VHH binders against ENHANCER OF AG-4 protein 2 (HUA2). Designs and how they scored, part 12

Target 1, 142 residues: ENHANCER OF AG-4 protein 2 (HUA2), of Arabidopsis thaliana (Mouse-ear cress) (q9xer9r771to912)
Amino acid sequence: EAAISRDAFEGMLETLSRTRESIGRATRLAIDCAKYGLASEVVELLIRKLESESHFHRKVDLFFLVDSITQHSHSQKGIAGASYVPTVQAALPRLLGAAAPPGTGASDNRRKCLKVLKLWLERKVFPESLLRRYIDDIRASG
Below, E stands for the ipSAE of ESMFold2; O stands for the ipSAE of OpenDDE; V2 stands for 0.75 times the mean of E and O plus 0.25 times the DockQ between their complexes.

## First folded at step 7 (VHH)

Design p14 (from a15, 14 letters changed; framework vhh_7mjh_2)
Fold by ESMFold2-Fast, scan of step 7:
Structure p14 (fold): chain B 142 residues (1-142), chain A 121 residues (1-121)
Amino acid sequence: as target 1 above (142 residues)
Amino acid sequence: EVQLVESGGGLVQPGGSLRLSCAASGFTFSSYWMSWVRQAPGKGLEWIGEIYSGGDTSYNPSLKSLVTISRDNSKNTLYLQMNSLRAEDTATYYCARGDLEYEPGTSMDVWGQGTTVTVSS
């Protein structure tokens, strides 16, 4: 049931924490949503949640969930890998803009997002030129 | 002090089954999620699957039909049941303790020494 899976994922975002178990459960729901063709809707929910989130530490939790979904999908063949990798790639400007905002109050956010981008670069998750551009942009904003 | 010790590896015929064990000591085993990872000769690490403190599991889809992960918290032991073994399953098998906090890149903070499984005629 597509709508039930999407609603469950949206609800999970409200209580998401930095724990591996919390992020793991949300990742499983995202993968299940991809089976119903909902990867773009899941990514849009993540973007909207990131853009509306006021607590910088929660923005990091949400971006770590993006990392979990992306790396899990990249390592797997099938619908999730086919759906999330290109969908997240297209959404990166919006995801990073929300997760790693400019300003002195967001230095931890930028450091943690940079760590993710560097790992994606190492693992060849997205094109090198694209990732290096985002790394440079974030470094320039701090 | 914190230790993970794998056992049960060895020689097995193609089509055979094997059960690996991982004995944990020096920490509260029941509080941690655990993982199995393997490395074939000359290859990189391949994640097999993981099991959370409550018993929920998650598997590599390419291996899901061939393996089952379980745990016995009263014995501080993690298990990997493998069926229908093929020559390409020849690898060193590691158990690993998962970080409680999510960390990009790796989520395992303690690794065992590994146990070697060789599938041959």
Scores: ipSAE 0.388, ipTM 0.777, lowest interface PAE 1.0, mean pLDDT 87

Design p16 (from a13 with S31D R50A N58Y; framework vhh_8pnl_2)
Fold by ESMFold2-Fast, scan of step 7:
Structure p16 (fold): chain B 142 residues (1-142), chain A 121 residues (1-121)
Amino acid sequence: as target 1 above (142 residues)
Amino acid sequence: QGQLVESGGGLVQPGGSLRLSCADAGFTFSDYAMAWYRQAPGKERELVAAIYSGGSTYYADFVKGRFTISRDNAKSTLYLQMNSLKPEDTAMYYCARGEVDYEPGSDFDYWGQGTRVTVSA
């Protein structure tokens, strides 16, 4: 059944869109995967998809899914759901590097990722010093 | 841009049931994602359940199996059927609607004034 949840999540990434329904459905699958100890595998799937994605708008959709999963994990009482916070924290350099690349063509990506990071800072999702460093790095990218 | 009005709250004993309603005066009810939030005394607001334009639903773990969210697009009304109520369900319940697209930091953009639910012997 773990394989079924993982396959469902991987398939969801192929058709992921910006809609609340699409991101919400994918978030629910990610939480289900965590029940089977697959949080690290889910985050690795997200990293690989982000790094291979050529369309900048799709990178934003994927990072918004990361935000959705992280916010739900942060507010959950269950141990399984809570596992995404530390897993995403460890993955932030790779996730942000792919979602908010440098260069003039990625200004919208950087703006949208900055919005997410600022919200995580306000909600104390991750350590303040870590988030401030990423915010500064993205701002410096032009 | 329309107004959300909640109703159906009240005082019930543990194990009882209530059906909450939320009327939306907006013309495009069917285009929106709809949700129920609650805020217990001294706590922050938390998402209870959501229903999207395509019909899929979400439930917080603490209400799964007990609450059912539904919508009637023809009546522009959102419902929350609450069964097996517990004292910890005591809260002000809020209806919310959101744009089709996901927006970080805002699960939903428009809010009602709330309806009070008290679960007590």
Scores: ipSAE 0.493, ipTM 0.830, lowest interface PAE 0.8, mean pLDDT 86

Design p17 (from a13 with R50E S56R N58Y D107A; framework vhh_8pnl_2)
Fold by ESMFold2-Fast, scan of step 7:
Structure p17 (fold): chain B 142 residues (1-142), chain A 121 residues (1-121)
Amino acid sequence: as target 1 above (142 residues)
Amino acid sequence: QGQLVESGGGLVQPGGSLRLSCADAGFTFSSYAMAWYRQAPGKERELVAEIYSGGRTYYADFVKGRFTISRDNAKSTLYLQMNSLKPEDTAMYYCARGEVDYEPGSAFDYWGQGTRVTVSA
């Protein structure tokens, strides 16, 4: 059922790491959740996890998961497969605010998030004007 | 091209089997994630199977139960055992290597020329 898939994804976030294996498993669970119409709920779980996370390296892991889900969704072209693209777009202010916070302790976070945004720009994942705005905002928070 | 060399492709009849090999001259083969991709003429390149440094594997739905990915760290070699081959499996097969840690926007790099698999009568 939908609830089981959602709970499995939420549990996965607790043990998420930077590895391709970890992020790949979580990405596949997120895609499975989309089959039950849960893309918005998955993104909300990611936002809440990012906002509550105290370790800056963990925030990067979570945002890399967002990148993985978004890239996979963008490449699929189907209605169900593309469901994360619009939901992540709407969530970008909250996702980036949590993943790339201002301040001296977060310079690595901002650099890594900028790398993701630049790739999304190159690959036309989201509108150019939107991505350039976020790139400028993160650079300005230096 | 440089560090990955694919081999083992060929012409085979439907229902047949082939084993592909990918030799990696990389210094730390055991620390890499490895994958097999394929590309048929006029189609996008698609992921067939992945194997991670810890030995966990993942397969595309269209090959589950038919293909097996494995690695031999002592020989720095990646394998793809292909059983019950179908005409739809006809493609150029590429092995790919990636760092253990995730790289945004890309899972793997392709380093070889690939090996051709043709499934026909």
Scores: ipSAE 0.504, ipTM 0.785, lowest interface PAE 0.8, mean pLDDT 86

Design p18 (from a13 with A33D R50T N58D V100L D101E; framework vhh_8pnl_2; at its last look DockQ between E and O 0.77; V2 from the best seeds 0.00; counts 0 for: unsure alone 62.5 < 65)
Fold by ESMFold2-Fast, scan of step 7:
Structure p18 (fold): chain B 142 residues (1-142), chain A 121 residues (1-121)
Amino acid sequence: as target 1 above (142 residues)
Amino acid sequence: QGQLVESGGGLVQPGGSLRLSCADAGFTFSSYDMAWYRQAPGKERELVATIYSGGSTDYADFVKGRFTISRDNAKSTLYLQMNSLKPEDTAMYYCARGELEYEPGSDFDYWGQGTRVTVSA
């Protein structure tokens, strides 16, 4: 059911790591949530988790999960593609602001987020002008 | 030429079963996540099932409840048990390996040569 899928996804965020297994399992839960009309709620959970996360390496893990969900949705289309691509696009300022903060301590975060944005640009996941703006903003914040 | 060798494909009638195997000649099998992909004539490759180093599994919606992925690390072998086969499952089936760490833009990186599955009367 919807509530079970949402709760499972929220729980997965607490133990998320940068392994393919961890991110893959969380991505599957996000895709399942979209089938119940919960894509916006999933993205809001990701935003809130990113904004509250104190460990910079965990911010990268969370943003890589955003990448996984977004690219899976873009390539697979269907319900998830219809929901997550526009919802993530609208959330990008908050997602990137939290995942790639300014300052010298976050240089790895910015480099990792830039790699994701460049792949999204290459694969035409989001409008080129929007992605180039975010790339420039992150480069400028170093 | 890859180190992965698929076998077990064949011709079966609708509703039948097949068990595919993928042998890894390399000695680092347990260090990788493993997957089965398929490619139907005139279509792009699609991910069928994944089994992670930690034992978790994931399936494409179109095979859920019918296919089971498993691995034997001692034998360096990956399996796909296919039940309730449909004509739509007709494809060349490939196994693939991937690094344990998630890397944006990096999918499964070694591919076998494939084994053909044909489902028809």
Scores: ipSAE 0.715, ipTM 0.866, lowest interface PAE 0.6, mean pLDDT 88
Fold by ESMFold2, look of step 8:
Structure p18 (fold): chain B 142 residues (1-142), chain A 121 residues (1-121)
Amino acid sequence: as target 1 above (142 residues)
Amino acid sequence: QGQLVESGGGLVQPGGSLRLSCADAGFTFSSYDMAWYRQAPGKERELVATIYSGGSTDYADFVKGRFTISRDNAKSTLYLQMNSLKPEDTAMYYCARGELEYEPGSDFDYWGQGTRVTVSA
């Protein structure tokens, strides 16, 4: 049950693409994992995948999955909202550091991550001052 | 640019059935993901079911096997068969289409005007 859900989610990450279908399926698996108390493990897996990923476009795919999980959890009450929202908030430094690095090769990454942060600000997913700091940090990194 | 037109809504008793239709009058239907959303009074719109351009389907948890999404690409028509209806299913139901690529903040980018479903005695 727990192990099956975690393995299914990890397997889905290996074939993740930037389609509504792919990200939606992975999101559903992540929400199922929260039912077994695995939200921290899922977020740590996402951090490790982002930090080890060498291709900038794949980093965007993974961060869009983080966005999908976060927004679905924020809109849903219960275990998913109680676990993913605070867990992702605590992980934002590592998630953004990996997904939106400085440098000319990651300009698209920073733009796409900024779009997500601005959306989270609009929808009040995380505290405003926190989000504005991350937005400013990414803009300053070039 | 075309128009999505929903039909098939109405008043039904609890336990009853309705079949919603959505006609696509202005673009290549088979190239898009399609969905049904609903909005109850005072609530945000919520996703009910998705059928992807490749034919796969997904359902919200509250559906619990009661609804079936389908599409007929030759007729450019999306369907939602709703069985075992409950008063909680009372809402405006909207047909929607979207590009295949994920976009933060946008579930779908083109919507119909909706059809009303009321479940009560």
Scores: ipSAE 0.589, ipTM 0.837, lowest interface PAE 0.8, mean pLDDT 88
Fold by OpenDDE, look of step 8:
Structure p18 (fold): chain B 142 residues (1-142), chain A 121 residues (1-121)
Amino acid sequence: as target 1 above (142 residues)
Amino acid sequence: QGQLVESGGGLVQPGGSLRLSCADAGFTFSSYDMAWYRQAPGKERELVATIYSGGSTDYADFVKGRFTISRDNAKSTLYLQMNSLKPEDTAMYYCARGELEYEPGSDFDYWGQGTRVTVSA
């Protein structure tokens, strides 16, 4: 069942779009994966997809999925919250590096990532000092 | 931009059932994602269920198969069938409409006034 959930999630990444439906479905699958202890693997998969993605707008889509998973896990107490929040926190340098790479071509990506980080800050998803550091880093890279 | 109007709330005993309705006067009901939220006294508003424009559905963990969200596009009406109700389900239930595009931190754009559900022996 774990393998099925994992494969289903991976499959959703291939057809991911920025619609609420697409992000929502992928988020649900991610939450299901967490039930099988696959949170770290899911985040790693997302990082790999981000790093291999050539289209900037799709990087944003993937990062929005990270946002959705993170916020959903943060708001819901349970296995998902206990797993995804710390996992995403630990992986933030890689996630942000891939989602908002340096360069003029990724200015919109930086803007979108900043929006997410500010939201996380407002909602106290992660420690304030940590998020402010990443916000400053992204701003400096622009 | 239509008005959302909820109905169907009321007092019910534990284990009972209710069917909530949300009438949407919007022009393009079928193009919107719809959701039910609830807010219990002293608690934050929480998502109960979502039905997307494509027909797929999502439910909060606490639903556990007890509730079913559905929609009738011809009638521009959203439903929430609530079975096996518990006292913990007591809350104001709100209908919400949102656009198709994901936006970080954005909730649904339109809300009804809510319908009160009270589950008590």
Scores: ipSAE 0.621, ipTM 0.853, lowest interface PAE 0.5, mean pLDDT 93
ESMFold2 (binder alone), look of step 8: mean pLDDT 75; pTM 0.754
ESMFold2, look of step 9: ipSAE 0.586; ipTM 0.835
ESMFold2 (binder alone), look of step 9: mean pLDDT 76; pTM 0.759
OpenDDE, look of step 9: ipSAE 0.615; ipTM 0.852

Design p19 (from c06 with D31S A50D; framework vhh_sonelokimab_d1; at its last look DockQ between E and O 0.68; V2 from the best seeds 0.50)
Fold by ESMFold2, look of step 8:
Structure p19 (fold): chain B 142 residues (1-142), chain A 124 residues (1-124)
Amino acid sequence: as target 1 above (142 residues)
Amino acid sequence: DVQLVESGGGLVQPGGSLRLSCAASGFTFSSYAVGWFRQAPGKEREFIGDISGSGGSTYYAVSEKGRFTISRDNSKNTLYLQMNSLRPEDTAVYYCAAGPSDYEEFLASGYDYWGQGTLVTVSS
């Protein structure tokens, strides 16, 4: 049920790594959570994990998970697309602010997040004007 | 040379089952994530799912969950798609594809090795 899916997703974040294997498993759990109406809760959990994470490489891992959830939801449409795409869109300021902060310590984070934003632009995941604004903001901060 | 060859397609009645195979050669199969796609005439290519190099992580498009099972046998360099409860809308050319296991590398390249496809027709 819903509670099992949410707990499984949260537990998966503890062992998340930058492999397609790890991110794919967590993505599947997130998509299952959307079937129970939990997409907003999943995105809020991701925001809070990103904001509390002290290690820059870990922030990238979490943002790649956001990317995986977003792109899979966009591709599938359905319940996941109807909930995750708009929810992530609304959360982008917090997600990017945490994952790609300004400063010399996070230059790699900004580069990797820019790669994701450019891919979202190419695949029309979000409105072009929105994505170009975020891309410009990250470039200006670095 | 990298090569992916699908087999096992054919004509099957609604409600039937079919197992597709994808034989891989020319690379270290276990180091690549591999997946299945399909394309009906006039439609966009549709992602079915993929499986990590080790087989420890399998991802499915939500619409196909429960009817399709992806597996791999790294000792035979083969990817499988077990399809059950087939319906006429499953009629398509089915492709296997391989791409990098690293997430960042995959973002840059996507699935860049593809098979030629095998036709699955579901009709009464």
Scores: ipSAE 0.350, ipTM 0.743, lowest interface PAE 1.6, mean pLDDT 86
Fold by OpenDDE, look of step 8:
Structure p19 (fold): chain B 142 residues (1-142), chain A 124 residues (1-124)
Amino acid sequence: as target 1 above (142 residues)
Amino acid sequence: DVQLVESGGGLVQPGGSLRLSCAASGFTFSSYAVGWFRQAPGKEREFIGDISGSGGSTYYAVSEKGRFTISRDNSKNTLYLQMNSLRPEDTAVYYCAAGPSDYEEFLASGYDYWGQGTLVTVSS
């Protein structure tokens, strides 16, 4: 069952779009994966997808999925909240590095990532000091 | 003029059930994700759940073991919240909200429209 859930999630990434419907479906599958202890694997899969993605707009879509998974997990009680929030926090340097790489070509990606970070700050998803640091880093790279 | 109007709230005994409705007008209802929030006295507003524009995706923030069910009828521009096995801790003002279906727009503005809320009191 765990393998089925993981494969379903990975399959959903291939058709991911920037709609709440699409991102929501993928998020639901990610939450299901967490029930089987796959939160770390899901985040690692997302990192790999981000790192191998050649299109900047696709990187943004994937990072929005990260945002959706993180916020839904943060709002929920249970396994998803206990697993994805700390896992995403620990992987945040890699996620941001892949979603908003340095260079002039990724300026829009940096702006979108900043919006997510600011939202996380407002909603207290992660420690303020940590988010402030990443916000400053992204601004400095622009 | 955009409007969200909650109804169905009231006094109910523990273990009872209520069905809340949210009637929407002034915008294309099916193009928006809609959701339920609640705020208990002295507490912060909390997310209950939401449903996508098409109704194909539903999220619940609180593990209620199936106590709460969110649905929508786009032909009636109405959002529903079925609440079963109610508890005193469910006492709160319940709000419906609508936000864009585009994730980026939602990220920028969050929920664009809010109802005035309907009070649910669970007490013996």
Scores: ipSAE 0.528, ipTM 0.828, lowest interface PAE 0.7, mean pLDDT 93
Fold by ESMFold2-Fast, scan of step 7:
Structure p19 (fold): chain B 142 residues (1-142), chain A 124 residues (1-124)
Amino acid sequence: as target 1 above (142 residues)
Amino acid sequence: DVQLVESGGGLVQPGGSLRLSCAASGFTFSSYAVGWFRQAPGKEREFIGDISGSGGSTYYAVSEKGRFTISRDNSKNTLYLQMNSLRPEDTAVYYCAAGPSDYEEFLASGYDYWGQGTLVTVSS
């Protein structure tokens, strides 16, 4: 059951698109994985996919999935749903490093990631000082 | 002119059922995910759920023990909320809302089209 949920999530990453439907389906699988204590494994899978992805637009889609999982987790009442907030917080340097790399070729990635970080700041998803540091770092890398 | 118009609200006894409708016009309905929200007096607006443009994916944020079902008919540009086993705590103004199917566009606009709401009162 746990292995099946994890494999289903990993498989869904291969066909992930920028539609709310695609991202929403993957988000629900990630929430299901949390019920088996797999939140850290799901985040590690996302990091690995982001780091290995060659297409910059796909990196943005994967980061939007991170946003979707995080926002759903933040709004959840149950322990399983809440697991992603601290797990994603710890992984932010690796997630952002892969999704919003430095250099002129990644300017669109940085703009899209900044939009997400600013939304997290507005909604108090993570500590303000932490988010402002990441925003400044990404701005400085362009 | 974009419009979303809710209907079907009213007074119902505890344990009863209601079906709400939301008629959409002025935009390409099938290109939008559409959903339901509610707001009880003195409370913040609460997300109930939404349905993708194709109708192939439905998400329910509110834990209602399967009491609520969202569906859509793209040929009629209409969104539905079937509400069963209603409880006094379901008393609220119910709103339909439409947001882009594209995730990035949704981040920018959120639900950019809203109805005026329909009142549902659950009491004896």
Scores: ipSAE 0.603, ipTM 0.844, lowest interface PAE 0.7, mean pLDDT 89
ESMFold2 (binder alone), look of step 8: mean pLDDT 79; pTM 0.809

Design p20 (framework vhh_sonelokimab_d1)
Fold by ESMFold2-Fast, scan of step 7:
Structure p20 (fold): chain B 142 residues (1-142), chain A 122 residues (1-122)
Amino acid sequence: as target 1 above (142 residues)
Amino acid sequence: DVQLVESGGGLVQPGGSLRLSCAASGRTFSSYAVGWFRQAPGKEREFIGEISGSGGSTYYAVSEKGRFTISRDNSKNTLYLQMNSLRPEDTAVYYCAAGELDYEPGSDFDYWGQGTLVTVSS
């Protein structure tokens, strides 16, 4: 059952698009994975996929999925909230490093990741000092 | 990035109908949730409704439910708003918008058209 959920999530990442519908389906599957104790595996899959992705727009799609999973989990509390919020927090340096790289080709990535970080700040998803540090880091990367 | 251009606005009599179009260019249109907003003189901007990238899901603000219908044609990169039973209070500039981060209806739209004026008056 657990292996099936993990494989389904991994397959979903291959066809992930930047639509509310696509991200919503992947988010529901990630939440289901948490019921089988797979939250850390889901986040690791997202890190690996982000780090291996060559297309900057695809990196944004993946980070929007991270946002969706995180905010959904934060609002629900319980198993998924307990698992994803701290796991994503620990993974933020790697997730942001991959999703919002430096350089002129990634200016859109940085803008979109900043938008997500500002929403997390507004909704108190993670500690304010941590989020402000990442916001400053991304703004400083040219 | 995506660019949006609205058209179809004009003067219409109370009780009449009008269809607005929004032409999109740029990145793949089906990757965006797209929606309609309006702003009447001296009022705040109001959300009308949105449609998912595939066109399979729509959401309408309660106040417009039943009179307005949103549809899209991804093969033409076009969004539509069909407006029926128009009232003087529907007079506004109508905007189409597209979002990539819109997990909640009516929020986080990043790309906006310049608007098209609809005047409902005798």
Scores: ipSAE 0.016, ipTM 0.283, lowest interface PAE 6.2, mean pLDDT 83

Design p21 (framework vhh_sonelokimab_d1)
Fold by ESMFold2-Fast, scan of step 7:
Structure p21 (fold): chain B 142 residues (1-142), chain A 122 residues (1-122)
Amino acid sequence: as target 1 above (142 residues)
Amino acid sequence: DVQLVESGGGLVQPGGSLRLSCAASGFTFSDYAVGWFRQAPGKEREFIGDIYGSGGSTYYAVSEKGRFTISRDNSKNTLYLQMNSLRPEDTAVYYCAARELDYEPGSAYDYWGQGTLVTVSS
């Protein structure tokens, strides 16, 4: 059921950690949600969680989950998970604004988000001009 | 300098057993997931299984369950592969590989050993 899948994903965000196992489990739940047409709702949950998160290291964990979902969706074009590429693209300003905030305290966040953006650029996940703009914006906010 | 060194390979008869070792140095062994891969002549590299640094959570490729067992000894910085009921089809170079437990964008297994040859033949 759609509501059960959504609730399971929302619950998973509370226990999300940096480990490959944790991020992998959450990624599979996100893909399951996409099968019920909930990709936009999943991304909105991620945005909400990122914006409300007080611990900067947790923001990185959440953005790495965004990366995992996006990479999976990109590699699996034409199946349920493929819906995340356009949904994440539309959400990038909000996702990046929360995950890589300005200021000296967020230097590590910006560095880690830049690594993700550079990989997306290399793998052609999103348009080059869009990714270069975000890379420049984050570099300028140091 | 990160180093993984496999040992224990050799010639064994069908139905026999071998235990491979992988000695790790140059990094904190417990912070890494470590696993075994193999590559037979003319074939693609095949994943056998891996084991996470703490707690011993272990994952196996379906075809290897029951015959192969992966374990680790963190006090010796060593990974093991116990292989039982060996078949000629198990003839391959066996590789030890390591990756960080934490998610790292773009990374796969980051460090690889040089391999040890296992030949199953009468």
Scores: ipSAE 0.453, ipTM 0.822, lowest interface PAE 0.9, mean pLDDT 87

Design p22 (framework vhh_sonelokimab_d1)
Fold by ESMFold2-Fast, scan of step 7:
Structure p22 (fold): chain B 142 residues (1-142), chain A 123 residues (1-123)
Amino acid sequence: as target 1 above (142 residues)
Amino acid sequence: DVQLVESGGGLVQPGGSLRLSCAASGRTFSSYWVGWFRQAPGKEREFIGAISGSGDSTYYAVSEKGRFTISRDNSKNTLYLQMNSLRPEDTAVYYCAAGDLEYEPGTESFDYWGQGTLVTVSS
């Protein structure tokens, strides 16, 4: 059943878009995976997908899903908040490195990732000092 | 970057209708999800609804569903809000907004805002 949930989530990533419907469905599936103890595996899958993705717009879609999962988990009590928030925090260098790469072609990626980081700062999703460090790093790479 | 200008506000009797427009200029309008917010005196800005860049998906706050309809015309770079069966409590400044985060309808998720248009529902 755990394997089925993981496979369903992976399948959802193949057709992921930025729409509220697409992000919402993938977020709910990620929350379901956390109930089976798969939060770390879900985050690792997202990292691997981001690192292997060739289309910059797809990297943004994937990072928006990371944001949705993270904020949903932060606002909830229970299993999702306990597992995804610390797991995503630990994964941020890899997630941001893949989603907001340096270089001229990735300026839109960096802008959109900065928007997400600023929302996390405003909503106190992660420690302020950590978020400000990532914001400064991304700004320096553009 | 996009600039937004609302129009169509005014005085209307309870039970009446109004159609608001939001004209966009700047970068490609169809690339943004766009929405409507309102702010009554002494209250926080609240979400009414939003529409995807393509126009295929529309999202409403539960309290406004059924009376308000959002649409867009990308060929005219214009967003619309059709308001029916207006009530005195609908009196507010109405704002249009554009952003990248379709999955997140909070005020902070929108990057570009119009200056607002006043709607007064009164006899």
Scores: ipSAE 0.443, ipTM 0.705, lowest interface PAE 1.6, mean pLDDT 87

